VHH binders against HTH-type transcriptional repressor CarH (carH). Designs and how they scored, part 2

Target 1, 299 residues: HTH-type transcriptional repressor CarH (carH), of Myxococcus xanthus (q50900)
Amino acid sequence: MAERTYRINIAAELAGVRVELIRAWERRYGVLTPRRTPAGYRAYTDRDVAVLKQLKRLTDEGVAISEAAKLLPQLMEGLEAEVAGRGASQDARPHAETWRESMLAATQAYDQPRVSDVLDEVLAALPPLKAFDEVLAPLLCDVGERWESGTLTVAQEHLVSQMVRARLVSLLHAAPLGRHRHGVLACFPEEEHEMGLLGAALRLRHLGVRVTLLGQRVPAEDLGRAVLALRPDFVGLSTVASRSAEDFEDTLTRLRQALPRGLPVWVGGAAARSHQAVCERLAVHVFQGEEDWDRLAGT

## First folded at step 4 (VHH)

Design s19 (from b02 with G106D G107A; framework vhh_brivekimig_d4)
Fold by ESMFold2-Fast, scan of step 4:
Structure s19 (fold): chain B 299 residues (1-299), chain A 121 residues (1-121)
Amino acid sequence: as target 1 above (299 residues)
Amino acid sequence: EVQLVESGGGVVQPGGSLRLSCAASGFTFSSYAMSWVRQAPGKGPEWVSSISGSGGSTLYADSVKGRFTISRDNSKNTLYLQMNSLRPEDTALYYCARDKYSWYRDAMDVSSQGTLVTVSS
């Protein structure tokens, strides 16, 4: 879709070709002319990676690199025709999965510098919202599941989660400062899962909404006091952890009562979707999809 | 482009079973949580079930818990909903939806036909 670029280490991993070999092929056969960043670093496109994959395939089949280089125009034409012929099932984001697996392997090895390098590559290659949706949030979900199953230790989970969180907070602070509309965002009082809330905050900032992010562990009464002081246009709440219908209703009732009548309250997250009937009875909006972003942004 | 194609609906008697499928293309299927949503005649959309990208976590609406099972096969880019002990109130058009590990669910990029489930005698 968008033209993504990768540094040589990521291009090598995606293509299955050693970095040294890529440099040799560029130098001796001129098979690639990678783009340059303003800082002078090489930037490899998806097409460059496809070229490297074709060269690797041919050389693995015994074709000399000099001959493989001569075949590139014909092979790339065939590849482009194949993609145009609706290999849509094959145009998934394979790079996102590769980056996640690279970071998982580095996390298992306690290789913090490698995790950092891959995070930098992801954020250089993808816009903030795509980086969040396709790499960072899925990575943290996978890490949580592996920790639950015993495949990752608590230390490994903390290592990667803290690094990812730091990058997300940086992205949020770099996002445009909103002016025309104001939302206060918080997790349910006992909710620790804030990844979804951070993603919502990032998206709202890009839509021009001023966001006051209170985060996790905000008691209902404290949220009420903050709202009286800030006077936002709406409150957005995140709830992920599974709850009984009774506990959910009790908590949401306390939250609704702590907030001014007539102030729009939106809830998102897996637990909100599990208890939509309760939300409806308490006049609380459940976030259901893309159209609701415009409603929150006031457009 | 993102494509989601539902199938498996039909007419079934109360107490019967159906298995719905959703074939996904145009994105890295394993990167996204997926959901089933239904819309009964004259009513708004109702979320039914969700599954994480790896398949390790599942969630269900109270109305279907214990009767429906969501699953996925990432090697086939396919989402499933096994529906048992069907009731007349389960009659609806069923849609699959792509949802990231986030506060929201994505709107489908292409018009989805849904799959109709009718429970009646």
Scores: ipSAE 0.133, ipTM 0.542, lowest interface PAE 5.0, mean pLDDT 80

Design s2 (from b02 with S50A L59Y; framework vhh_brivekimig_d4)
Fold by ESMFold2-Fast, scan of step 4:
Structure s2 (fold): chain B 299 residues (1-299), chain A 121 residues (1-121)
Amino acid sequence: as target 1 above (299 residues)
Amino acid sequence: EVQLVESGGGVVQPGGSLRLSCAASGFTFSSYAMSWVRQAPGKGPEWVSAISGSGGSTYYADSVKGRFTISRDNSKNTLYLQMNSLRPEDTALYYCARDKYSWYRGGMDVSSQGTLVTVSS
């Protein structure tokens, strides 16, 4: 429903025009008046990108920028009529893919400033939950797969994952504090994959749930002590790494025994679904779909 | 509007093979992990298999591991499930589902249509 916007560096990539040239054209000829985001950044729309593409084509053909700027209203009227006939976007390539590819390339180059700029653009352009689902989580999954296959180094994986984590934690702190329902979230013992848990925390905060995020490497006994002190309405656990059925059952049994009888325990992640029968036997809920968010939120 | 349309079901004898397809539209297909879920008559839904957005990671339920292969073609917005060495207990209505990465593959948007697979003599 909301109009898509991009910061100048992404607009430059989409239009094939250098950032410095966009600034010069705007400053000297007034060809664009980009909106400001709620965060105060300049926001370039799909229409603004189309304007930049037309200016580039005209100047590449030898038309002076001052003359190209004068022709722009007539050319854009034609483009707007065409866009109206075909729908909102003429660019067949999804912007989410472009952002992920830009961050991957920057990660391979160890270009931390560029990763930061693209992350800022994603979070300014998309609502937090959509940014997570369509850009950040898919990027981290792809990076993890490339690291496992040997096409990315540990250093490259850590560079992007740490930067994404910092932004997700910042979004979590900015989310409204819940008042009526409280969940304690942790990873399975020895589980290192926490990004899914951060995403769950962000979703729950948006649903008005107070979240205590304990993160990685929480022993069952320590989780039990924390739960006794905090007295939450539920415990949510994340498990991603592949485990044998025996190892999974042993770990989940220790977790169930460490927690008060009758306290709802929810488990999410790929490994939980692989061992759903074990979860059912131990009276632990497996997160299955969208309806379960309402159950967790108490709605 | 998110649309998921399954096809490829049918009747097959034990030990036979079938390939299911799911055509997706209305969202950025490559951004989402995809799953297959099945439901036998009178039973609850059972998750069968999942594939990451890039296709680089695949996951299987213990009941189908070694017999089923999940794959995707992001250029065609299509998900596949190759089912080999089929057993009578594989008889079910099969649904494709769009996974969200929140709680890492915890949230699924399941197709309402499904495709029927019957394994019988």
Scores: ipSAE 0.323, ipTM 0.686, lowest interface PAE 3.3, mean pLDDT 82

Design s20 (from b02 with G107A; framework vhh_brivekimig_d4)
Fold by ESMFold2-Fast, scan of step 4:
Structure s20 (fold): chain B 299 residues (1-299), chain A 121 residues (1-121)
Amino acid sequence: as target 1 above (299 residues)
Amino acid sequence: EVQLVESGGGVVQPGGSLRLSCAASGFTFSSYAMSWVRQAPGKGPEWVSSISGSGGSTLYADSVKGRFTISRDNSKNTLYLQMNSLRPEDTALYYCARDKYSWYRGAMDVSSQGTLVTVSS
């Protein structure tokens, strides 16, 4: 039971409209009536995003916002039909599947220029979070599974993974620098899988959180020293590789002890889910759902 | 508009079987990992199982491993949970959830009514 909703930053990304303009349009022209969360934050529906896209299109074509707002009721006939009937097309979902298939085929053929061309097309067509969620992360997951099953070679896996990783790192550095809250993100000690951590960093940056990304292979004591110097509002850890409950508990205990008492520690990834009871005993939060992004962002 | 509709719940005796279904709409189903989450009376939500977008990888909670099987049919936008050797402690409302492939699995991205599974006499 939920119509999905977006925070203003995400609505801005999806619609291609600056946050400041959305607020101005709402205040001055009443073009949107966004819902409010129980905490009082704005919640934008798919319809609200579609309205923002239409207003952007009109203003980009030289129509003054006051005129665009006046035209909105008449244009909502087609727009409501588009939201209801063309949800997949609005989100470029048919293209998402086609892009993933094209990149997989190009990877199998060692066609680097084609992989690069499709990546450029994806990033031109979709906002960063949507590109990650619907194209890049699913592609890397599929490639990883094919590599594990032996249907893709190590060379083919490396080809596409390196190209996608470069684009994700570029997106992360292009994301707005947050000043609101500060999180330090790292992989579990000896964890090599960083895609999930990169995705978390990208999401948090777009929610206005300042992120210090430490990445792979950070020993517990080194993380502790960094945290003591940086004094973040929280630490986020990624853990994917399978571990015994004993090994997981030992590692997490060392991490908890290395960090200041009372500092919130969050863990995400497949291994955290598998060892949730251990996390709870050590007063470490397991990332479980979309509401946890709000908790981390302080929104 | 993202929608998830669960079905297949019911009353069953201990040791019995049920197959749950989740019909998804409003998003590219194959792009997302999917999960089953359950909530027993008076308890918080518990993650049960996850499956990758391609269906090539599955994960299970220790409490259900060997008894439950998660699967998906991307051509029908449908997620399944085959539940065997059911126990009274499996009694719960079962929800399907869309996972974003980033930092977590078993997140409830879309809330729905759920489907009730009761295992008793």
Scores: ipSAE 0.410, ipTM 0.727, lowest interface PAE 2.3, mean pLDDT 81

Design s21 (from b02 with G107Y; framework vhh_brivekimig_d4)
Fold by ESMFold2-Fast, scan of step 4:
Order: structure tokens, then sequence, then C-alpha cells
Structure s21 (fold): chain B 299 residues (1-299), chain A 121 residues (1-121)
């Protein structure tokens, strides 16, 4: 498995040791030699976090840090042998849950630097698709639900959503260009929820699909003009906001009519699922799961 | 590991009612949206209903809206589907599913077990 690394703030949270203590221990006792990212930030491994946990345990028991540092090599030898024998599944709490919890707490506190640091940590530790599936998309779901319930304010929701969006756009631009199959992705007319669309774009780019992302609030006629110029292999549409069956059918009919006959049209999002029968009648595919990625990619 | 165990299926006459249950374990139940998906013999899967992690938001397929009610008890890690005014076309294996992530809704880890609902005379 790829070795994960953490920024100092996340290493501190995982180990239960304040950032100031980690810096002091590194500076005075040389107990940690964290790696450096290309950007020059300290990168702490799971082993570094384990070291911090052991130092905390010893110092909490009254052992001076200088003595704890001397005991560490022998203690870590025993832990490494134990971990190797057990298959390393000893942490009861997944890192994904810890990162999500940290970002929610930071969001409630309007702590933009901490949200940024955790996002950078997630993206350094996980491959892009896994980061999206295990951390970013679940975080966006939690944030949306808390905003709907009134537990998060509009300002808090916007803060974290904009930061996540910026990271997703950066990942999309860093993904392989794709050149053999082309998809045009857009939100429904008047649809503002674009995070699901960005996730779909990221997945498709990693499958080798060239993606033209048109984004939020694309009118049917404008989509039709873009499609005539770009000549894609398919169109992918996102629709999240709740709509009546009549409004949904009217909008989708207009979209179908604006697009070339026989061009595959795929729709995802909560509203598409609520109106699946309408999609079927209009010969529009509803995105339902893993196998549909291969269909979109033409494999 | 994620475990989803459905129960409550059976044979009912048209116009009858059934309540399905899904016992979930192996993940933080309250953090995930949950769905019901059905599959009639020889047909592909059809999404039926979804409920948010908090239970504050629900969505229904047009074919079941007004007849089915999805609910959850996060203290018991259990998902429910109350099915009223059942029709022969509701005959299917019913699966509960955990939303794997929140984008496009219905991208789901679907239980392999299912519970059979037969609506016939």
Amino acid sequence: as target 1 above (299 residues)
Amino acid sequence: EVQLVESGGGVVQPGGSLRLSCAASGFTFSSYAMSWVRQAPGKGPEWVSSISGSGGSTLYADSVKGRFTISRDNSKNTLYLQMNSLRPEDTALYYCARDKYSWYRGYMDVSSQGTLVTVSS
C-alpha cells in the first residue's frame, strides 16, 4: 500500500500531541525527522505518528521526554514486530473519519488555514479518486446535511465548499488530459450544485476521457450550441435540486430536443434518481454505479 | 466490514401493505445516506427511495411516491421502508444500500441478500 504522510496539524490530531510539543520535541531531542514535500512542508508518516503516540504515553506516565526519547528505539522495535504479525490493522478509527471530523470542527470555527491544511493532507495521503470517494464527497454530504438542518450556517457551508471546489478543480487540471473519447459535462439549467459534476469529471479524466466541463446553470440552447461545435461522444448532466415531475420532464425534454438525436445523454444527481421513469421514456441514461463508468469511458 | 441485512418481505394481495427493515453494521450509520433499490425477476435494478443521514431529507421514485415511506432509526442502525397500496408491478427483490459517496446520489454499496416482495392474488 502507498505510504501516507500528514501535515503537522493532522499528525498532532492523530497522535493527541499539540503542534507546539511536536516542534519542541523535534528541535530539542531529535525524536522525529519528518520528510519534506516538494513545496517544503514537513510530511509525517504513520510511523512518525506512532512515535508521537508512544512519546505522549511515556510523558503522560511521568517519564521525562529526554528519557522517553532514549527508550523509543527499543519500544518501536517491539511495536514493529507486533504490527507486522497482526497485519497493521490496529487503529480503531479510520483516517478518513478523523480528517472529516477535523474539517467540520475547523469549519464551525471559521478556521480557513486549518481546513486548508487538512485538505492538503488528504490530497497528499490519498490518490485523487480515493481522496474524493473516502473523504471529500462524504464531507460534502455531511456539510450539505448540516446546512439543511441548520447546524451549519450558509457562511460555513460556503467556506468549506469553496475550498473543496478549488482543490477538486486543481486535481481535475492535474489529471491526464484524455484524447480518445470526449464527454461534455454540465449542470441542468438553473442548477447550482456542481460538486457531483466535478467528481464525475475527475473520475472520467482518470479513465482517459477528455472532459469539457461547462459547469453550473447551462441553458439547453447553449448546451446544444456547444455540443454542435465540440461533437462529443456523450453528454453528462447533473441535477440535484428538487423539482416536480412535470418541471423535470419539461426541462429534460427541452434538453433532449436541443441535442443531436442518437447522442448518448447521461444524467446523475438526486433529481435524476427521483424521476428515473421520465429519463427512461426520453431515452436518457441514469448514472447508477461503478459499471456505468466503463460505459461512459467506452470500455 | 459493511453488513446490510434486509427482512420483512412476503406475499401480499394488491392494495396490501408491508414494512421492510434493514439492519446495518460496520460503519457510522448516521453519517451515510441510505437507499432502497429493487430488482424484478429478469430486469435491471431500479432505485426506489433515499433518506439522508440525519433523516431530514427523503426522495422517492415517481412510481412509489405517495405510497412508500422511507425512515431510519440511527440509534438502532436500522433503515425502514413502509410500503402501502402495493401493486403487482412492485413485485421484486428489495435491497437496502449505503450511499458510497454523496455525488450523483444512488452510487451505492448494495446488499447482496435482498428480501422478496410478491404482490399477487
Scores: ipSAE 0.084, ipTM 0.452, lowest interface PAE 5.1, mean pLDDT 80

Design s22 (from b02 with G107S; framework vhh_brivekimig_d4)
Fold by ESMFold2-Fast, scan of step 4:
Structure s22 (fold): chain B 299 residues (1-299), chain A 121 residues (1-121)
Amino acid sequence: as target 1 above (299 residues)
Amino acid sequence: EVQLVESGGGVVQPGGSLRLSCAASGFTFSSYAMSWVRQAPGKGPEWVSSISGSGGSTLYADSVKGRFTISRDNSKNTLYLQMNSLRPEDTALYYCARDKYSWYRGSMDVSSQGTLVTVSS
């Protein structure tokens, strides 16, 4: 069947991009080469509309159009999948699930180049925070569960975790250094699950907060020394691994005592939520939801 | 756009059972850990249970461990809480929420008023 085409005003409506922006993007960045009717009018295909939608997503998230245009070749697989999906009467399946499955299969095969390629696809298709929430963090959670159940080896878990970590650290370094607020972020003593902490750091940097990441397994005394030297506005702690109420209270008490009494301390992660009453008694804030980001950022 | 709709609450006698459901929409359900949170009259919210995105990991508050079972059906975008051996202190409004294994993801996107569970003798 003949390919569907749209005039610029309809393409603009379908993509959510102003007509003037489409003309400017075409003229200055060469991101589109729409077909021309015999009368000379622009004819935009479903693929052209998909390209416009991807460029809009990137620019809405603060990516410059020149940079978004450079990412376009990496987006072609996703765009072609979207066009194929619209052409076929088939059940919709989220791209996030497909990317996670691809990376998991590649990890099982020790195919580091394939994991890298899929990570590039994810980061080209989604803004960093959405990539973290929808793909990277769920992948690492699934990998951890498979390792615990014995369907994935320690080496396979390390392979994908290290690759994801490297990309997140790179994204964190690309964010501008904050000026008005400073937070020190660390995992609980003996806590190895740092992915949630990395996500928090990425969000805070995006909000203009200066972040010092201390990472995994930071002893209370060492955290205390770092805080005295750095003089941050707050400390954010991550705790995920299951702990008894007694162990949790003992550890948090030592942490609270190692830190200046007036310094706000925030704790996030599954174990903090499991022991919320202990946190409340020790005057430690539990990260509960989206509104807490404003409190941490000082806005 | 994120919507969480809880159902299955009711009045039950001590020792009885109830099954709560949470229908999720507006996000990729399988990408998020899900939790049940309750709020008793005149008290603050209390976390009850969590399940990972794949369903491979579950966690329970000490007060409900051994009595409640959390589960999910990703093909139906639905979260469940099977409550057995109910006690008067389990009386509360029950809410479902996104987030489990992420400092960053903390979110309580509630589009309904929760589902009321009343355990009375």
Scores: ipSAE 0.346, ipTM 0.689, lowest interface PAE 2.9, mean pLDDT 81

Design s23 (from b02 with G107P; framework vhh_brivekimig_d4)
Fold by ESMFold2-Fast, scan of step 4:
Structure s23 (fold): chain B 299 residues (1-299), chain A 121 residues (1-121)
Amino acid sequence: as target 1 above (299 residues)
Amino acid sequence: EVQLVESGGGVVQPGGSLRLSCAASGFTFSSYAMSWVRQAPGKGPEWVSSISGSGGSTLYADSVKGRFTISRDNSKNTLYLQMNSLRPEDTALYYCARDKYSWYRGPMDVSSQGTLVTVSS
């Protein structure tokens, strides 16, 4: 996007230098050449703020401002070297990867405020669906793998999962409710992994589908009762935890029998793909790709 | 935008080995699970293997378990499939595909070109 700029009072606050001192430095030492807005206000860039911070640091360390000003070409070169260094090593990696690494490190340190700050940054920088696909879902997958390998404790896994869940629920409430199609979404009975289901709910809401989210551990009989009352256009089910073919077929058979014969039933999640033949035999759709979102949304 | 380029196919005798590579560009490679899919002459597509974005989880079709190994190098944006103990039935055009981490799980973007593997005596 457009380069961010700040008025002098904000630049002063960000750099920790009073407004009058910034003006004196500009006037007497020729430091900075702030742009002007069409309205005539001084416009300071992030680079200008960084220069002010470095001048403040030097003067705080006992360097006279006249000497610090003589070092401006070196400070500017240092900023360019820092930017080039970040571009060459840190910026060479996508922001999505660095955000996930930051949240993992914060989680290991039990630094809840840091996890919260990074989550806020992610959601400000990316559209909701992209944030889910590229940051939040990969993070939760990585966390689950590290917990399974013993690299993360149960407490650390719960810390980050609960914070991510809260943000996903907030995004879901901010999404359009929809009016023309209605889906009921639930996890398989005894299934506790709900993050994929939340992502599916978020996608469908953004496609204009009204979603009733029932969440984790929904018994087949209770799902059947809800469907009779709500009369949705389809049911979407999530199954992630590994199951034997026999257990999967038994569970899916009970689910199919609890639901009206003509109602479309869609199943997603890792376990659904592992048991695709069973789904086909029971006339249950396995979610396969992008075109299936349009089928669910009626577009 | 999204580009997937396979290589490493060829002709090999039964019992031989091949290593397939897939160079990915145009997206954040480490954020996506990746899969290998194959299509034998006169048959529909068959899913072969998947690997999570971090590389910590892998899945295999029953037909290839113990013979094939999927891996990835996120620093090089490259997906691999090590194929050992190859059989004539493994003869197919092999495609790499970008999955998405979601409740539906599955390949979303499949390469258009693929790489041909022929196992024949």
Scores: ipSAE 0.263, ipTM 0.660, lowest interface PAE 4.0, mean pLDDT 81

Design s24 (from b02 with M108F V110Y; framework vhh_brivekimig_d4)
Fold by ESMFold2-Fast, scan of step 4:
Structure s24 (fold): chain B 299 residues (1-299), chain A 121 residues (1-121)
Amino acid sequence: as target 1 above (299 residues)
Amino acid sequence: EVQLVESGGGVVQPGGSLRLSCAASGFTFSSYAMSWVRQAPGKGPEWVSSISGSGGSTLYADSVKGRFTISRDNSKNTLYLQMNSLRPEDTALYYCARDKYSWYRGGFDYSSQGTLVTVSS
């Protein structure tokens, strides 16, 4: 499905807001986060245009932009409910929750054929990114936590993780090759949690980015050598396992020093968010949310 | 249909406390990690805190660690944020968000309408 997007001049015409005001509202009030094309241009969705129309209506009625921005979530929710009511449809597809519960139960029973059948059903029913976000990643998170708490065995965790990994690698192989921007993706040194990195690779390839996936347990020196040979536009790193602030800073400092000084470095995962201040001091970008995908795909 | 409804925002003096709540419906609440995200006037969104589906793991932004506590009650499908020692810089719209796992625990696939927290004298 192709989602319609507009350049800023067209969004301005559709919303009745001048271009410079849209840029000011975005920069100062964070009222929208337009997507970026692979060429780096802002791409405004129909929802972004609706946001601009609501802000214009409020400011035209005398509401200050700072106050209008605060009211926007409530107004957009009401508008979205109204639009949804007009286009009412039933979701005939199975719920993501049902698939996750089914695979968890099958995993607990060591029922490999059932896990395989449900995985195939999920991937036939959902687009790859939605399958990852709604089913596969939540399942792996739940399995990992149950393993840590002792309610799942190592064998049960390995069973489902290996099967999910095989499907994700297959999806990556089938994903479109990018032409304009190249990223090298790796886990932190000694990091074995690779599923988030695989999800990032899948997302970036669907955004038109060429991805070289180096995977788990990549030492800083080896990553540096690979980057010198490949000359990517950025490096993306995954870090999940808990580390002290001191250990995290030491590891990230070694990684930063192993890479060319001008090369953008992005870090995602639970440990990166816990140590965001360290990342900022070392001029490393922390993945914060969905809007950052467009920044990574910027050319 | 996924619904997230926040409450508990308001005006409070510096050093005061507030407890935010987020009532979730339309999905298996215990299957998702949940987060609080805030957006101050004139700034972009800032992640504040996350809690795993079981509640067994919590994470905090450095700016709030030691002052804020995230918790959840899976039997009531409710997420909480206890905010203590509030500062003027905590003034923001606070959003409850269901975690999206792209770059595993790096994004959000649904957010609510937000609740306003104003810290002023």
Scores: ipSAE 0.202, ipTM 0.576, lowest interface PAE 4.0, mean pLDDT 80

Design s25 (from b02 with M108L V110Y; framework vhh_brivekimig_d4)
Fold by ESMFold2-Fast, scan of step 4:
Formats: structure tokens, sequence, C-alpha cells
Structure s25 (fold): chain B 299 residues (1-299), chain A 121 residues (1-121)
């Protein structure tokens, strides 16, 4: 089975961790079990390098190595699933409905501690992208629909939405740093639905893309000024709320004109898919599916 | 593992109707929004319609609004597309797709063979 391996000096260079630290972490915390070559050298896999990168990130953020080592199993399962492209739905299938049901019931009862406990359980059981796809995003969608139908109050919707948003932001801060590619992500100027944008940011970060997240309600001219200062490799825009074709085209035209010619612009979300012809005419890419993540990451 | 199996395609005259079905297995069907995507000969894929996991929200491409209806039965893990007032330009391979929320209903995950719809005289 011919897996790519690296000697410790190369693994150190790839991970940005000194050789002596790698030896100390392996010896004291058992965070790695590198194989040995027939010549007796340690053989580090791409997975081992990813482990080292995660440990460095956590320790650089002030987490003690002993605590970082305890977090590794859940973080590495997430990274492996995301990098390998394994079906997130497969791992979540037995419990996803039960967790969403529990959080919905707790929300209806204004039981904030229970919502928090279930969120902790979900994030301990599932890697970040699986948690988002299988539980958090479906829950927020269901809650929004129940609020619109009058089944949930504004207070109940705000309670769970605020708690989920806080957890998604925390996951973004914990996501790997990117250096080789840079994307600026924003919602359309009058768009308040940010869940999809947060999910996109999380996935891009895990693919090694540096993300500047501007969030909701960013005016076209302000986005243009930010892009001139940041000089990203692409801009990603989210649009969910229903719009007429003419309103969509007017807004997207202003956005395209505010951005440098030749800078790739990607649009995702329900409204973009409803108006694909407009996007095509304006030379804007519509996010169509899983294959587009590699195009955005430039890998 | 994850399987999506489309059926219900065929040959129909302009103005006719067809009902497509998609049988899903290998994942928690109710956790995902689902979509129909079509690809006409020599053209790129075009998103047609999507439905939320609960079935409470539906979305349609401008080209099919008022003619197509998307629905789902979570107890049977099955997605449907009712196509009325069919036009020659509706001729395409139709794929069902699991819609991830990574870019809020912008992410599609499909790998099925599709079902062929031909609208001709």
Amino acid sequence: as target 1 above (299 residues)
Amino acid sequence: EVQLVESGGGVVQPGGSLRLSCAASGFTFSSYAMSWVRQAPGKGPEWVSSISGSGGSTLYADSVKGRFTISRDNSKNTLYLQMNSLRPEDTALYYCARDKYSWYRGGLDYSSQGTLVTVSS
C-alpha cells in the first residue's frame, strides 16, 4: 500500500513546527504514531502532517498542548472526512433527526441550557462540516419555516439562531489557517441570511483558503473598497431572499462594476440558482455543487 | 453508500405531462434539501427546482415556474417532480441531487445516471 510519507525534517517544514517540538509532542502526549521505515526512520503521512498543523494552530491560539491533544480525535475525523470527500450524511444518519428534534423541543420550551447541551453533544460527535450539513443548517432551516408559518415565535427563533450562529463562528475561529489562496465572502447588499455564507467560509477554511468574512448587508461600494485593499483571488457572494430577475440583475450589475475586471466572482444561494441566466450574462460563476470547492480553492 | 435512483422519464408530446421520481438511500433523507438538475444535449447543467428537508419551502428556476411542482415523501425517502405543459426545450437528462447547506441551497451533491425526458412531436 504505497502511501506518501515524509521524514521528520520535511514534516516539520510542511507543518511549521520545529523538529524538537514534534519529538516532544509524540513522546509526552502520544499525539502521533508514525510508522518506521526499514532503515529505522520515522515515516510521517499527510494525515500526520495535518495533525501537526492542528496542534500548532491550537497552541498558537493559546490552548495548552495537553488540551489540544485531547481535542485531536474529533478534529482529525472532521479533517479526514472533509479532505477525503467521504459522505458526511453517512456518519450523522443514526442521530441527526433526534438531535434536531431535541433542540426544537428545547427551543419551544425556552430551555437554553438544553439547547446548549445538545449543541455540545453534536459537536463532540460530528466533525465540523458534518455537524453543519446534517444538524445545524437543517435545524435553522426548519426553525425559519416554523417561524414563517407561525408555529414558533420570534423569541424562540432568535434564541436558537443566536446560539447556533455563536457555535458556527467558534468553528470558523478553530478552522485551519490558509495562506496560498484568499477569498472575500459577503452577502448581497440587502441580504440577511448568513448561514450559507458561514458554511461556505467554514468549508473554504478547511480546504486551506484564507477567508475574509464580511457578512450581512455589505453595500457594493464598500465591498469594492475592501477588495482594492485586500486584493483577494476571488469574491464569493451569498443571496437567498427571493428577488425579481430585474432586481437581481440590477444588484449583481452594481456588484460586478464595483469589483476589478477579471477578478472571479462566485454567487451561491437560492436566488442565484433561480437566476442563472443573469449570472451567465454578467460573467459571474454560480456555485453548482461539490466540484466547485476545488475550483475556489485553486487546487 | 449514498444512492439516488431516478425514474419516470420518457417520450412525450409538447403540452404533455410526466412525473419523475428519485429513490434515495444511504443517508438521512429528511436532513437534506433536495434538488432536480437537468442537462440538455450539448449544454451545461441547469438547476430546475429545490425543496427543503421538511418540504415546507420550494424554489423554482424561472424557466419552469408555474409548470413544474417539486414534492417529497420523507417516509419513503422519495423525491418527485411533476412536469406539466412540457416544451421541446425541457428535453434533457434529469438528475436528482442532495442539496447541502454549505452555500445555503447552493451546494449540490449528485452522482446518479439520471432519467431521460424527450419532448417531441
Scores: ipSAE 0.479, ipTM 0.755, lowest interface PAE 2.2, mean pLDDT 82

Design s26 (from b02 with Y104F; framework vhh_brivekimig_d4)
Fold by ESMFold2-Fast, scan of step 4:
Structure s26 (fold): chain B 299 residues (1-299), chain A 121 residues (1-121)
Amino acid sequence: as target 1 above (299 residues)
Amino acid sequence: EVQLVESGGGVVQPGGSLRLSCAASGFTFSSYAMSWVRQAPGKGPEWVSSISGSGGSTLYADSVKGRFTISRDNSKNTLYLQMNSLRPEDTALYYCARDKYSWFRGGMDVSSQGTLVTVSS
């Protein structure tokens, strides 16, 4: 319950930041929410001091304070994981790596109960988005690569992908339903890879976006009809499978023409990155980084 | 704290070779696809290459295909870029990037440091 706290002058000394600058950062950017002692003084925790140290490091390196403040949640998450987890050895392997190896071995052995048990452990141990980023998406990528190289069979790939899909759909159903911003998500026509799209849907739901998930094999004309009926704020498209620049441009042109001119269209996936110039010419946004989640969510 | 520290840049003559390294810490390195991005003087950022978390899949920009090789050592949390047959147009600051939560790839967290590669005769 009780943790160590410091008054502002001590926090300033520990972090190497002037008292006046700490007050300015609190007022302008809301980066700190210090508690008050029973005597009424501001109390800065070890976490608050760590925040100040990160902001000082970034600003000393030339990052503007407004940008440093935006990076802070990600940096603090990493710091919390480091502080919470690391007592032992530099050579200790991460749990995420061990879980993926266990599921891969079980998949190779057609040991469905073992895959299920490890999936349950992962989802109990990690928040949904972290489970996706650190375990589920890397596992599916590895399985796909092994299938491509001939190390895994189609049956083995389908086994694990179906089990992961079922868990992701359950997480989507449990996520809060947004009401004020709406996205329609679909795969490119003829695209069969939907797990990345499911991951995107999960992220958007956690950002408070209402998601209509249309999934695989949606023809451009059908997407156009759905959009006219649903009137979303944007369309998100997933494209993973390799295709020629000509085929990509033809498909994207048909999609753009099927959709209202003013409607924002976003594409994500490996194939979108390979064909960024085509996307730019057709006024289609390519998903590039973390800031794009906020743009999609309207935050 | 997520840290990406690039090294291995330098001055090299056209046709020469350099190997870049990126030391990663503060996250589960093997869980993330990694990329190299470069920025030439007076130009915007250009994506160069990506590698999957397992190392089984690689992707290259057309300008570097056949000349550059991306690789990783997950036991050392290190990303590499082997650059062969270097050209003056390869002169740039090279940045390591982590691909984080996207449609598998696309969302990148780029290092602020970079390492300078100068190809000059």
Scores: ipSAE 0.423, ipTM 0.754, lowest interface PAE 2.4, mean pLDDT 81

